# VH-VL binders against Flagellar assembly factor FliW (fliW): the designs that were tried, part 30

Target 1, 154 residues: Flagellar assembly factor FliW (fliW), of Carboxydothermus hydrogenoformans (q3adg3)
Amino acid sequence: MFILRLFSPAFGEIEADESQIFSFPEGLPGFSHLKKFLLIRHRDNSPFFFLIAIDEPEIYFILIEPSRLLADYHVELSCEQQGLLHLSEETPVLSLNIVRIPPEAKEMIINLKAPVVFNLQEKIARQIILDADYPVRYPIPLSKVKEKADAGTK
Short names: E, the ipSAE of ESMFold2; O, the ipSAE of OpenDDE; V2, 0.75 times the mean of E and O plus 0.25 times the DockQ between their complexes.

## First folded at step 22 (VH-VL; framework fv_ficlatuzumab)

Design d6 (from y5 with heavy chain H102K, light chain K53N; at its last look DockQ between E and O 0.87; V2 from the best seeds 0.84)
Fold by OpenDDE, look of step 22:
Structure d6 (fold): chain C 154 residues (1-154), chain A 124 residues (1-124), chain B 107 residues (1-107)
Amino acid sequence: as target 1 above (154 residues)
Amino acid sequence: QVQLVQPGAEVKKPGTSVKLSCKASGGTFSDYAIHWVRQAPGQGLEWIGEIIPIYGDANYAQKFQGRATLTVDKSTSTAYMELSSLRSEDTAVYYCAREDMKWGSGSTYGMDVWGQGTLLTVSS
Amino acid sequence: DIVMTQSPDSLAMSLGERVTLNCKASQSVDRYLSWYQQKPGQSPKLLIYDASNRATGVPDRFSGSGSATDFTLTISSVQAEDVADYHCQQYYRYPWTFGQGTKLEIK
């Protein structure tokens, strides 16, 4: 089993397995040269993720599961976009949205216009600009984040 | 060093239109939103709107909605603001400014680079 | 619209003194607040973003604090080159709005 070890100034030493590594063939906007990222969940059952650039671990993004915030938010990809991600009906997909959260903020700004879509089978991902009229900046209180009920304490 | 370059001045008659330019140099144009802010003589700053080239979206203050039009030419890294139905009250210095849209850990938010401004004078 | 109100409108300070500028929002803007410095005849310059983060190249004597509706820009020891108008700006909700500005002069 391949174990990735990297040091990020923000997170310290990180150990991850290959299942957490995703290729971004086109990188991310503004970071086209960064092709490999580590995706880690913030905590168990947390809707928050960190996307960390493997080649430049000082660079990371905060992502969130939009379903934990917005029931009516749906990511619809065009055929072309699906093709770019090698998606089929049977492909397991994860869609996350980049958020900005200033230090000590009680509210986050979520980018609903351009989610990051992950092909969990092939471990490729892209930030996709949706055709739908979603806002680039959508403020949401952090308190509105729904936590999954810890099913484990029975 | 990233710079936003604007023309020095424009003089227009009331009722006419003006199209102001903002040319970016030294960076990736698509990584930033371009904001337009004006300042009347001796007054504070007033936000007009923004355009986000990477998404093609623009947002306007209600005061300028329908009268201001923001556009970009990605090939020349130039942003434009067209303001129609000019009035004497539109006399001001018009600034363009950029905001980082990458939203990564190293991003600096706010308007970190400003043009030198264009003085628009509207007079009969 | 969120109204930003700065205070005072103007102040004159002696060199080396501590300067405190205030910015109030009509409603909470959380931490989505920036401060700009505008010297005479120049374009605004970003000083502080996200209420307390110094922009690149900004001297340590500048600091921002506050949250929700009340914000402060502090200059620990004012210098001659700090003569300027200072503007606060919220970017929490559209439309983005600026305060009316505070003019800082040196005695």
Scores: ipSAE 0.892, ipTM 0.943, lowest interface PAE 0.5, mean pLDDT 95
Fold by ESMFold2, look of step 22:
Structure d6 (fold): chain C 154 residues (1-154), chain A 124 residues (1-124), chain B 107 residues (1-107)
Amino acid sequence: as target 1 above (154 residues)
Amino acid sequence: QVQLVQPGAEVKKPGTSVKLSCKASGGTFSDYAIHWVRQAPGQGLEWIGEIIPIYGDANYAQKFQGRATLTVDKSTSTAYMELSSLRSEDTAVYYCAREDMKWGSGSTYGMDVWGQGTLLTVSS
Amino acid sequence: DIVMTQSPDSLAMSLGERVTLNCKASQSVDRYLSWYQQKPGQSPKLLIYDASNRATGVPDRFSGSGSATDFTLTISSVQAEDVADYHCQQYYRYPWTFGQGTKLEIK
């Protein structure tokens, strides 16, 4: 019923449903003024997503869904963190991690310490700092990402 | 523009400790890793460690593990490195530097702002 | 620890010449390599990150290339203000390590 049309230097013209828009009440670190982001999956069955600032669409983040790549990675939120995201046990949640991929790199670096957690019902998201002792800079081969993504489709 | 302000010099005796400061002027540390790097006279650069205040995380080179302690006072925007059990080979210029930890499309990477350094002299 | 070895240790160039500085890692650091310029009596300044990306405000004459273990910093037309020590640094594995540096002078 509602469609967002947005131009991004990196992505060109984008048409998106309002259901892909998330409110970030605190923004992201270094971008506290950016309160609304568009979340786009890279393609069907891809673990990669793009998070694009609606008010400044030249600014975006690459996110990855870690679930099939890192079997022992668990996002456990405190009661306070659950409250900040308006979560109850029935609330659908998506947890993604910011990555950086230098040009022509064979490995990406993933921030396992601070996932971005999305309340899929209220369309609110926040970057959450986990209590568990996860690394901020975790290297993972891009070949492992391709291998796991392909296996997940078969 | 943000500047990292460090004291110019410190003189200490062997066996004592020192606490070096690094104050952000015109900015903050909230989105950055703060690195400490030293350079002995006429020598190359040696990484000591980092502290990442937003994530409450610190990492040290093994050589300094247990001897160096990195902290940040958010209220004063000041980072500190305490180095204990000083030896004459600890004589060096000690730099603080910040690294952008935002990892967004518009972010620079690497240690993009450096303090002018503090010359620590350890001698008896 | 990953050892970074730079070559040459020093060189003297005429203004306008093309300068090539080398950095070799003892094991692969992928693309996680930066270059710093340190002018006499000054703090280091970031030139290149992720092997080939110029930092903000760095002149176009500076470029970086390489991957894995072999990296190059190129100055296409050296200027008088380029007199400095140049350091490579890997940030692939802790601890971060620097090369010993290359001293560039103008003859």
Scores: ipSAE 0.778, ipTM 0.889, lowest interface PAE 1.0, mean pLDDT 90
ESMFold2 (binder alone), look of step 22: mean pLDDT 89; pTM 0.924

## First folded at step 23 (VH-VL; framework fv_ficlatuzumab)

Design n1 (from d3 with heavy chain T108K; at its last fold request DockQ between E and O 0.79; V2 from the best seeds 0.84)
Fold by OpenDDE, fold request of step 25:
Structure n1 (fold): chain C 154 residues (1-154), chain A 124 residues (1-124), chain B 107 residues (1-107)
Amino acid sequence: as target 1 above (154 residues)
Amino acid sequence: QVQLVQPGAEVKKPGTSVKLSCKASGGTFSDYAIHWVRQAPGQGLEWIGEIIPIYGTANYAQKFQGRATLTVDKSTSTAYMELSSLRSEDTAVYYCAREDMHWGSKSKWGMDVWGQGTLLTVSS
Amino acid sequence: DIVMTQSPDSLAMSLGERVTLNCKASQSVDRYLSWYQQKPGQSPKLLIYDASYRATGVPDRFSGSGSATDFTLTISSVQAEDVADYHCQQYYKYPWTFGQGTKLEIK
């Protein structure tokens, strides 16, 4: 089993499995040159994730499970978008949203317009711009984050 | 150095429309939101709206909803604001400004680059 | 809409003095607050973002503080080149709104 070891200024030394590495063929906005990222859950059962650029570990994103915040938020991908991610009905998928949390902030800004979708089988991911009319910037208190997933929420 | 270039001035009559341009030079375009802010003589700043090219989203202040239209031409890195049904009260300097839409750890939000502004004069 | 109120409307200070500008929000904007400097005849310039972080190239004498509804821009030792209008702006909730501005002059 391959273990990735990297140092991030924000997180220190990190050890992770290769199964946590995802390829971003197009990178992320502002970082098109970064193609490999490490996805780490903040804590056990935490809705928060960190997406760390492997080639530039000082660059990381905070992601969150939207089901822990918004019950009526649904990510629907077009056939083209599904194709870009090599998704089928049997493909395990993870959809997370990027959030910005300034230091000492009690509110986060979540991007609902463009979630990051992960193909957990092929370990590829993309930020997808949804056709649905969701806001790019949606403020929400950190205190509103649910500690546990609701029953029946996939 | 990244710059936003705006025309110096426009003169219009009441009831007409104007389309102001804002051309980005020396940097990327799609990674930023473009804001439009105006300032009447001797007054404070007033936010009109923003367009976020990468997401194709625009937001407007209610005051300008239906009267202002924000667009972009990505091929020329140019943002446009069209304002219709002009009134004398629309006389102001109109600024475009960019905001980095980076969401990562080094994100710096705020309007960090401003155009020099276009003076719009609306008079009979 | 969130109303931003700055105080004072204007002030005149002597060179080297400590300057304090205030900005109040009608409701909490958390830390999503920026300060801009606008010199006469010029476009605004970003000074502070996220309430307390200096933008690139901003001198150390400028500092921002505050959270929720009360914010302060401080110039530790005012210089002649600091003569300008200063604007606060919230970007917590749409529509984004500016304060009415504070005019800083040197005696």
Scores: ipSAE 0.908, ipTM 0.949, lowest interface PAE 0.5, mean pLDDT 95
Fold by ESMFold2, look of step 23:
Structure n1 (fold): chain C 154 residues (1-154), chain A 124 residues (1-124), chain B 107 residues (1-107)
Amino acid sequence: as target 1 above (154 residues)
Amino acid sequence: QVQLVQPGAEVKKPGTSVKLSCKASGGTFSDYAIHWVRQAPGQGLEWIGEIIPIYGTANYAQKFQGRATLTVDKSTSTAYMELSSLRSEDTAVYYCAREDMHWGSKSKWGMDVWGQGTLLTVSS
Amino acid sequence: DIVMTQSPDSLAMSLGERVTLNCKASQSVDRYLSWYQQKPGQSPKLLIYDASYRATGVPDRFSGSGSATDFTLTISSVQAEDVADYHCQQYYKYPWTFGQGTKLEIK
């Protein structure tokens, strides 16, 4: 069931259902007024996602799934942060990191300090600032990421 | 339209410290990186460090590590840089600059708003 | 630290001439390079970001090119108001570093 039709300059016409729509109560940095986003996976085996603002669809973010790439990267939420996301032990959660990839760049910059955490049941999400000493701007070669994304899993 | 307001001059003796201010007028530092850059007379630009209040992080050039401290007072929209153990070599114009460091599709990373600078003179 | 080296140190041009300024990084900075213009007695102004993209309000005569270690700033037809120091800066790896600058004058 499609409940949203959207035009984005970067993606063209998009039809999406309610399962792909997330509420961001605080928006994202620089975009506190944007409260609803559409989450689209790049491909079934890709670590990349796109997060598209519904009210301003020319605005989007590129997200990456870090668990397949950065084995030692750990997202640990405080009790307060878990409460803000309405999380319990049974709540399905997705954690993604925002990246910046300028045109023609061979390396992306990943924000390891502040993952975006999604409550998949209630369809809410927030950018969470980790207590751990992770860098805000961390460069990763795209060739390393593409090599990782092409590898099969058993 | 935001302006970064800095005091025009400071005079200090060697061995003392200074705390330089940078006030955002017509805007805030929320969601921004704040950089400090100095320029000795007749010389190029030297990056001192940055503070990113929303992430609670600061990064410093190695030569300033342990001597420089960057802070932000969100309630007054004022950034501060404290530099200790002053030497005559610290004589320079000290600029603050704001970087819109959002991560969205239209991001333009770079220091696009600068203060007029504070001339710090360190002499005995 | 990544060392940024600019050439020439100074340059004097006639009005309307094409100007090319060079910036070389000691290691690859990919496209994470910006150019700043600093007119006499003024603060720096962002001119180019991500190696080749003009900042808002920058005249079309300014363009940037290059990647990895070798970068250029081109002024297609130099004007009197372009008298300034020009600085390149990398933002690939901390600490951020500037080149020493190129001084542009009109003969």
Scores: ipSAE 0.816, ipTM 0.900, lowest interface PAE 0.7, mean pLDDT 90
ESMFold2 (binder alone), look of step 23: mean pLDDT 89; pTM 0.926
OpenDDE, look of step 23: ipSAE 0.905; ipTM 0.947
ESMFold2, look of step 24: ipSAE 0.802; ipTM 0.890
ESMFold2 (binder alone), look of step 24: mean pLDDT 89; pTM 0.923
OpenDDE, look of step 24: ipSAE 0.904; ipTM 0.947
ESMFold2, fold request of step 25: ipSAE 0.791, 0.779, 0.793; ipTM 0.892, 0.885, 0.892
ESMFold2 (binder alone), fold request of step 25: mean pLDDT 89, 89, 89; pTM 0.922, 0.924, 0.925
OpenDDE, fold request of step 25: ipSAE 0.907, 0.908; ipTM 0.949, 0.950

Design n2 (from d3 with light chain Y53K; at its last look DockQ between E and O 0.80; V2 from the best seeds 0.83)
Fold by OpenDDE, look of step 23:
Structure n2 (fold): chain C 154 residues (1-154), chain A 124 residues (1-124), chain B 107 residues (1-107)
Amino acid sequence: as target 1 above (154 residues)
Amino acid sequence: QVQLVQPGAEVKKPGTSVKLSCKASGGTFSDYAIHWVRQAPGQGLEWIGEIIPIYGTANYAQKFQGRATLTVDKSTSTAYMELSSLRSEDTAVYYCAREDMHWGSKSTWGMDVWGQGTLLTVSS
Amino acid sequence: DIVMTQSPDSLAMSLGERVTLNCKASQSVDRYLSWYQQKPGQSPKLLIYDASKRATGVPDRFSGSGSATDFTLTISSVQAEDVADYHCQQYYKYPWTFGQGTKLEIK
């Protein structure tokens, strides 16, 4: 079993297994050179995730399961986008959204326009710009986060 | 060092249109939103709108909706603001400013780099 | 629209004094508040974002605090170079809005 040990200034020493490592073939906007990221759930059953750049562990993103907040938010990918992620109907997929949370904030800003989509089978991921007219900036109280995940992260 | 370069001044007559430019140098243009803010003489700052090249979206203050048009030329790293139906009240210094759209741990929120501004004078 | 109101409109302080500038929002903007410094004849410069984070290169004497509707920019020991207009701005929801500004002068 492969164990990744990483030190992040924000998180300290992190141990993770290979199942938590995702390849971003195109990187992320502004970080095209970063191709490997560690995905860690904040805690058990938490809707929050951290996406940590393996090559630059000081760089991380906060992500959230949108189903925990928005029942009517649906990620629909084009055939081309599905192809880029090697997705099929049978492919387990995780879709998360990057959020901005200032220190001591009670509300977060969510990017609904461009979710990060993970192929859990091949361990590849990409931030996808949706065709749907979703806002890039969507403010929402942290208190509205649901304790239980709704079905449908795909 | 990242800079936003704007023309120094424009003079226009009422009822005409102006297209102001904002050229970015020293960084990745597409990674940032470009905001436009104006300041009338002796007044505070007024937000006009933003364009987010990565997503191809623009947002406008209602006051400028339909009259301001934000565009970008990614090939030249230049943002544009066109303002039509100019009025004397549009006389102001117009700034462009960038905002980090990376949203990572190292991102600085707010408008961290500003152009020097373009003085637009609208007079008969 | 969220209205941002700064106070005072202007103030004159002696060198080395503690300066406090206030910014009030008509409704909660949580922590999505920035402060800008604008020296005479210059473009605004980002000082504080997220209510309390100093932008790169900003001296330690500048600090931001507050949440929801009430915010404060503090200069622990004002310097001659701090003469400027200071603007607060919310980026909680569109349209983004600025305060009317506070003019800081040195006696």
Scores: ipSAE 0.901, ipTM 0.942, lowest interface PAE 0.5, mean pLDDT 95
Fold by ESMFold2, look of step 23:
Structure n2 (fold): chain C 154 residues (1-154), chain A 124 residues (1-124), chain B 107 residues (1-107)
Amino acid sequence: as target 1 above (154 residues)
Amino acid sequence: QVQLVQPGAEVKKPGTSVKLSCKASGGTFSDYAIHWVRQAPGQGLEWIGEIIPIYGTANYAQKFQGRATLTVDKSTSTAYMELSSLRSEDTAVYYCAREDMHWGSKSTWGMDVWGQGTLLTVSS
Amino acid sequence: DIVMTQSPDSLAMSLGERVTLNCKASQSVDRYLSWYQQKPGQSPKLLIYDASKRATGVPDRFSGSGSATDFTLTISSVQAEDVADYHCQQYYKYPWTFGQGTKLEIK
């Protein structure tokens, strides 16, 4: 186990282990030079995550796990996309979507067209553009997200 | 500094089509939504539609559905808007604008770079 | 379509005065509202997005507030270069729509 310390202006001092670091071979749009990101869950049983650039930690994204909120949303990868992520049937995978949350907003907007897919075994990730007809700008009430996130806690 | 360059004017007859261009200088469209907005003389702004090249998607106001077609040529960094079946009420300045689609902590949201506009005159 | 209604249609202010421009949506647009400045003969320029965030290079005297259906743009101390039309714009529901604009003049 390896403890990593990182300072982010938005999050302060962060302690994390190396297993939370993912390689992004192509970076992210607008940030193709950023190849390594730290993935942090907001809290236990929360659908929210933060994706923080290790080399420029002022740059981060808010991600959400859609599976518990959007029953009809399915991430289907092409054979080429599976190959780029080194995926097989046994590979543990996490799929998260980038969101925006304006200050004091009651709804967030989620990009359902382009999830970020994580190979949890090899620690690589890519933003994938789905073939399916999903919206780029999908509103979701924050109250429903918070209710779902709190359902498994006292 | 990114600049969106548009031709100054176009003159067309009713019933014909026009294809308006918008070229990115000192930048690109690859990570952006490209919007088209028009402004009739002395009037407000009217959104026509958007194209998001990285996602291969386009959205149009219902009023323009079937008449407007948005495309992007990545090799020349040029966006195009084709408008068919022109009418005199289509006379307006047509702007292109780009919107940041990165959605990160430092993203600027909204149409942050605009072209200078093309005056389209539709007249017999 | 969500109708955006701005008030007043025009106003004239003395230099250094506080200016408040209003924008009302026909239905809630949450926080998904932008303000644009359009100087005579020029294309629009983004001032405010997400109801309250200033775009890059926009002076601190500009601020935005509001939510749901009622929004304001405030210029804390108006300057001569602020003579322009100001447009609000919602991006909550397609099609995106703009208000009719407010013309600001210096008297």
Scores: ipSAE 0.790, ipTM 0.891, lowest interface PAE 0.8, mean pLDDT 90
ESMFold2 (binder alone), look of step 23: mean pLDDT 89; pTM 0.925

Design n3 (from d3 with light chain Y53N; at its last look DockQ between E and O 0.85; V2 from the best seeds 0.84)
Fold by OpenDDE, look of step 23:
Structure n3 (fold): chain C 154 residues (1-154), chain A 124 residues (1-124), chain B 107 residues (1-107)
Amino acid sequence: as target 1 above (154 residues)
Amino acid sequence: QVQLVQPGAEVKKPGTSVKLSCKASGGTFSDYAIHWVRQAPGQGLEWIGEIIPIYGTANYAQKFQGRATLTVDKSTSTAYMELSSLRSEDTAVYYCAREDMHWGSKSTWGMDVWGQGTLLTVSS
Amino acid sequence: DIVMTQSPDSLAMSLGERVTLNCKASQSVDRYLSWYQQKPGQSPKLLIYDASNRATGVPDRFSGSGSATDFTLTISSVQAEDVADYHCQQYYKYPWTFGQGTKLEIK
């Protein structure tokens, strides 16, 4: 089993499995040169994730499962977008949203317009701009984060 | 070094329209939101709106809704603000400013780079 | 709209003194608060974001604190070059709003 060892200034020494490495063929906006990222869940059953750039470990993003916050938020991808991610009906998919959380903040700002979608089978991911009129900036109290995933996020 | 360049001044009559430009140099234009802020003589700053080129969205203060139009030309890295039905009260310095939309660990929140502003004078 | 109120409107300080500028929000903006410095005849410059983070290149004598509705910008030892208008701004909810500004002068 391949183990990745990475040092991030924010996280220290990180050991991760290859199953946690995702390819971003297009990178992320502003980071087109970064093609490999490590996805780590904050802790067990936590809705929060860290997306860490492998080539520049000082660069990371905070992501969250939107189902833990919003019951009516649905990520609908176009056929073209599905194609870009090599998605099929049988493909296991994870959709997360980037959040901003200032130090000591009690509320976060979530980007609902452009989730990061992960193909868990092929280990590729992409930030997708949704056609739906979701806000780019949506403030939510951290206290509203559910400990358990809502069963209704289909 | 990243700069936002704006024209120095515009003079308009009431009831007319003006289109102000903001040209970005030295960075990736599409990675940032462009905000427009004005300052009347001797007054504080007033937020007009923002445009986020990456997502093709714009947000406006209600006061300017329907009267201000924000656009961008990605090919020239230029943002525009058109303000119609000009009034004497619109006399102000108009600034454009950028905000990092990457939201990564190295992102600086707030408007970290400002243009020099355009003085708009509206007078009969 | 969230109303931002700064105090005082103006103040004059002696070189080397500690300066405290206040910004109050009409409702909680959590930590989504920025401070800008605007020197005479110049564009605003970002000083603090997220209530307490110094922007790049900002001297250590500048610090931001506060949360929810009450915020403070502190200059530990004011310098001649610090003569400016200072603006607070919330970016918690649209529309983004600024305080009316505080004018800092040196005696």
Scores: ipSAE 0.896, ipTM 0.942, lowest interface PAE 0.5, mean pLDDT 95
Fold by ESMFold2, look of step 23:
Structure n3 (fold): chain C 154 residues (1-154), chain A 124 residues (1-124), chain B 107 residues (1-107)
Amino acid sequence: as target 1 above (154 residues)
Amino acid sequence: QVQLVQPGAEVKKPGTSVKLSCKASGGTFSDYAIHWVRQAPGQGLEWIGEIIPIYGTANYAQKFQGRATLTVDKSTSTAYMELSSLRSEDTAVYYCAREDMHWGSKSTWGMDVWGQGTLLTVSS
Amino acid sequence: DIVMTQSPDSLAMSLGERVTLNCKASQSVDRYLSWYQQKPGQSPKLLIYDASNRATGVPDRFSGSGSATDFTLTISSVQAEDVADYHCQQYYKYPWTFGQGTKLEIK
C-alpha cells in the first residue's frame, strides 16, 4: 500500500493509505469537479469521519455512521443507484451521513435524506438521494452519540 | 455573483391566486434550499416555507399548509410560490432567499442571498 | 411553533455607543439561531449564523452570543449605516420563525 501525503488547512499534514481514497465519479453537489476524496475516522473510538477533497483539501465534510443511533433508518438503493455504485449482493458497503455541528452545540443536524454510500471493494462513492421520505434536517443530541459510544466500550 | 430577481409588484383581488417568481441570475438553485418569507407593511418577517429541489422536499409553516405551493423549474433556474384564496391580510412584500445545502467546511448556514421582494397587494 | 421574542422593540442610540439586542426563544433552539439586518427599503442581510458566527463581509463590530433560549446581538460601536431593523430567526425546528424585530435608530 502507498502513503498519501497532503496538507489541509484544517488538519495540517495528513498521511493515509490507498484504502482510504475514494473516487466520486459525479463529485458531490456543488463540488462536481472534485472527484477524489480521502475518508478518515476522527479517532479509533469515534463515530465521526472526515471526507477531505484531495485536490482542494480545505474542503471537507463531517460524516457519521447512523447504525447505532437510528435503529429504524434504512438505506435502500434503487436498481439504478446500485448500478451506479457497481453493487452486487456480496459487495461490502459503507453508508455515512453528512452532519452539521455548530460550535458548542449540544445537538447535531443529520442529513438523513442523502447518505454518502461507499463501495468498499471498487473504492467508488456517491451521495445518494433516498426514495423514502427521510428528513433532510434531523436534530439529534450529541449526548446520544456519546451514550452509544460509551455503551459500545463497556 | 448570484442575484435573485423578483417582479416588483402584483395586484390581485380577494379570492384569487397568485404565482410569484424568483429567478436566479448568475447561478442556479440545484443544490440549495429556496425559502419564501413575507413582510406585511410595518411588520416583521414571516417564514412561509422552503423547497429543496435536489431532494424533492418542501416544508411549509402550518398557517400556509394547503394555500401555498412551492416549485422550482431547474431548466430556467426559477423558483415559484403560488398562494391561493387571497385575502387582504396577504398584502405584503414576498421575498425569496437561497440557503446553501452542501454542508461542507465552507458552507454558511442561513439565507445568504435574498431577492429584492415582490409587493403583493390584495384589494377589491 | 417556536416563538421568538425580541427586546427592545426599538431604541435610539448615539454614534459610537455599544448596542445590545436580545432574542428569547420559547423553547431551546440550541445554537441554531441567526441574525438578519434589514436596512430601510432593503431586503434582509445575514449577519450571524449558528448564534455567533459572523457571515462573510459583516463588520467585526457585530457579534452574537447565547445558546438554548437566550441570545444577544452586540454592536460594539454603532455607526450611522447601522440604522436598520434587526431580526433573529431560529432554524432548529420547523417552521422557521423570526422575532418581531428591533428597530435601531441614531439620535
Scores: ipSAE 0.783, ipTM 0.890, lowest interface PAE 0.9, mean pLDDT 90
ESMFold2 (binder alone), look of step 23: mean pLDDT 89; pTM 0.923

